# Designs tried in a protein design chat: VH-VL binders against b4u8r9. Part 8

Target 1, 211 residues: b4u8r9
Amino acid sequence: MKLMICTSNKKKFEEISSILESLKKDENLDLEFVKPPKEIEVEEYANTFLSNAYLKAKAYYNAFGIPALADDSGLVVEAFSDNLERPGVYSARFYKDSFGSHVLKEEDFKLSKDELNNLKVLRLLEKEENRKAKFVSVVAIVLSNNYGIFGEGELKGHIAKEPFGNFGFGYDPIFIPEGYNTTLANIENKDKISHRRQALEAVFFMLKKML
Key: E = the ipSAE of ESMFold2; O = the ipSAE of OpenDDE; V2 = 0.75 times the mean of E and O plus 0.25 times the DockQ between their complexes.

## First folded at step 10 (VH-VL; framework fv_faricimab_arm2)

Design r06 (at its last look DockQ between E and O 0.03; V2 from the best seeds 0.00; counts 0 for: pae O 11.4 > 2, placed apart)
Fold by ESMFold2, look of step 10:
Structure r06 (fold): chain C 211 residues (1-211), chain A 121 residues (1-121), chain B 108 residues (1-108)
Amino acid sequence: as target 1 above (211 residues)
Amino acid sequence: QVQLVQSGAEVKKPGASVKVSCKASGYTFTDYYMHWVRQAPGQGLEWMGWINPRSGYTNYAQKFQGRVTMTRDTSISTAYMELSRLRSDDTAVYYCARDYSGWEYDAFDIWGQGTMVTVSS
Amino acid sequence: SYVLTQPPSVSVAPGQTARITCGGNNIGRKSVHWYQQKPGQAPVLVVYDDSDRPSGIPERFSGSNSGNTATLTISRVEAGDEADYYCQVWDYDSDHVVFGGGTKLTVL
């Protein structure tokens, strides 16, 4: 069968496809990972990773009639997460989010959006003892109108006091993974500590049982 | 700190090949796609393709399919672009450019200095 | 074969506002990036993802994108802003990068 990998990010498409091909190795499954025929816009995003991943996968399934995989991921900082994980689904645009917007000054907006996001997190945690955080990835697969599966992966850690390192992107300069004493931005080979791989392993395990 | 340094200018005859190098420093070479873009004198930017330095996977613009080969050597953080069966209209400055890999971004944040390739009899 | 169109030139007086357009079918559904290129130099990213600025780019550079048109806006233009400007998208369907034809900004 064909399974659409429904991501608009070319690097993410290759990462997901590569991980799934690796997991499929020696499994003798009739499973092919493909790009959707066309990119579609999913206009309404929910406020949880699972709901966003499902809505996107469902939209592609409805459009093309092919089983569809989608994901959603982000940073979750324990100290400003309550009923909603924060920055959560707003991770890429956290600098624009109304939550905690007061910590950003007019002068800050000369910074890149990644730098603004990081700065916002750091300032919100300035007097906070609890700096626990995690990266989360949720993968959803829609197999039919009434059936789907999902998997979740996480990388636990905490937020550094200041940015450090030259590798990676996004929140990497301020995130110290559990078991390390430096930020993700100072860790050259991050493949072994992948929350995305965990999520994909979970859904692949379930998908395999259905094929 | 972060930079891309390209090999020097080349003069070639029609029918020859050219191989341009692009050495990365100041960042993890394998975490970012590398693109090649050319610009003929007085003309605009023309995308040629990309390579994923981690896997070696490539994607070429249709115009260059069959004439371009993009490779890399991860041990020295260097990308290469080879263009074969050169014609006079291949005379251009050839740039390497790093794909910015932030949250869902596909912009080129770092460019090499450019390599002039002149094809003439 | 996605196509981006830009005006060949735009002229503005110093201190005025320049607007450089980039036309494309449903471009408002794409992320648009803008590059500045001065003579003899490599391009420099000045706006990405429609409206974001890289570190070191002043806030007088801004962008917008909706419908079939993306716009780079440079307020309080200076002589140093005189350059060629290119818009760029990534086209998901072809998996190709596409540049506009470029716009020469002249500061008179």
Scores: ipSAE 0.012, ipTM 0.616, lowest interface PAE 9.1, mean pLDDT 86
Fold by OpenDDE, look of step 10:
Structure r06 (fold): chain C 211 residues (1-211), chain A 121 residues (1-121), chain B 108 residues (1-108)
Amino acid sequence: as target 1 above (211 residues)
Amino acid sequence: QVQLVQSGAEVKKPGASVKVSCKASGYTFTDYYMHWVRQAPGQGLEWMGWINPRSGYTNYAQKFQGRVTMTRDTSISTAYMELSRLRSDDTAVYYCARDYSGWEYDAFDIWGQGTMVTVSS
Amino acid sequence: SYVLTQPPSVSVAPGQTARITCGGNNIGRKSVHWYQQKPGQAPVLVVYDDSDRPSGIPERFSGSNSGNTATLTISRVEAGDEADYYCQVWDYDSDHVVFGGGTKLTVL
């Protein structure tokens, strides 16, 4: 069976693919992981990771008729508003989020989106003692028009005072996982503790039962 | 010289709308949030909302939700604040103010001269 | 909603030090800004981010913020310092800007 990995984020795709190949080998499943034939526009207007993951997977399934896997993940900082988790579903574009009043200037566009997101989190936490945070990942697989499965993963930790490390992506440079004294961007083999791996393992467990 | 110049005084009847303009000069208009603050005679400062001139995104105080509309014309570096369904208690001086901080401190370093809006029967 | 509390008035003799307080729940976690407003004029920023001064503002103006109280301190008060002073914060919970009620400083 073919399974499309549906993400426009190159780094995320690499990570997901690596994990999936490992899981495939471990579980001895007959799966072929493929890229979608083309990228399609997906409206991610939902306020939950699950909803967004499902919308994405469903959109690709509808477009190509191949089972589709999609991931929605993000960072949740406890000190931020309780009624709306942030960065949350806005993690990839947190620098554009209305939370806060910083206006991006021309010089800011010299920075990557990841850098902008990280800087925003850090400045918003500047006077905050509570630096607790967690990564959340939801993976959805749409197998047919009326059937889907999903898995969830979570990695608890806290936000560092400054970015550290050159590996990984997203908020990795500012996130220190529980049990560690360095950021995810400085941890080798982070896949072992990854929220995304947890989610993928969970959904794979369900998939295995179906195949 | 950085400055904000507002439109002139307005006299309106209850139920009418008023639109105040704020023209920015001396700086890049789209690089700073623009806030609107009003002050009733003899009263304190009251925040109404802000607009991101770059995107046009707005955030209004709850009190004014549904009655206030903030817009901008980037081609002429001008912000607008429209208040509808005017009441007598809307009588106030209305200020536009530039957000000073690049770090989300929301300090207002430049203010318009103010626009007096009088609502009376 | 988040509320800032200021005394309605403060009086000082020339040459003395005026202190204007701004109370708020855990205000020490917020960045506090202060404005001076004279009759018939727009407000002027005199202190921002708790203790920083804009260019052109005399060193006599200083600010502090901790716990539940922010304070604007004006040393060597002059007659020209007579004005209304407002504290202001951004409340990230509501995503609103909040002003204090203002304090009238009278120079005796």
Scores: ipSAE 0.000, ipTM 0.536, lowest interface PAE 11.4, mean pLDDT 89
ESMFold2 (binder alone), look of step 10: mean pLDDT 93; pTM 0.950

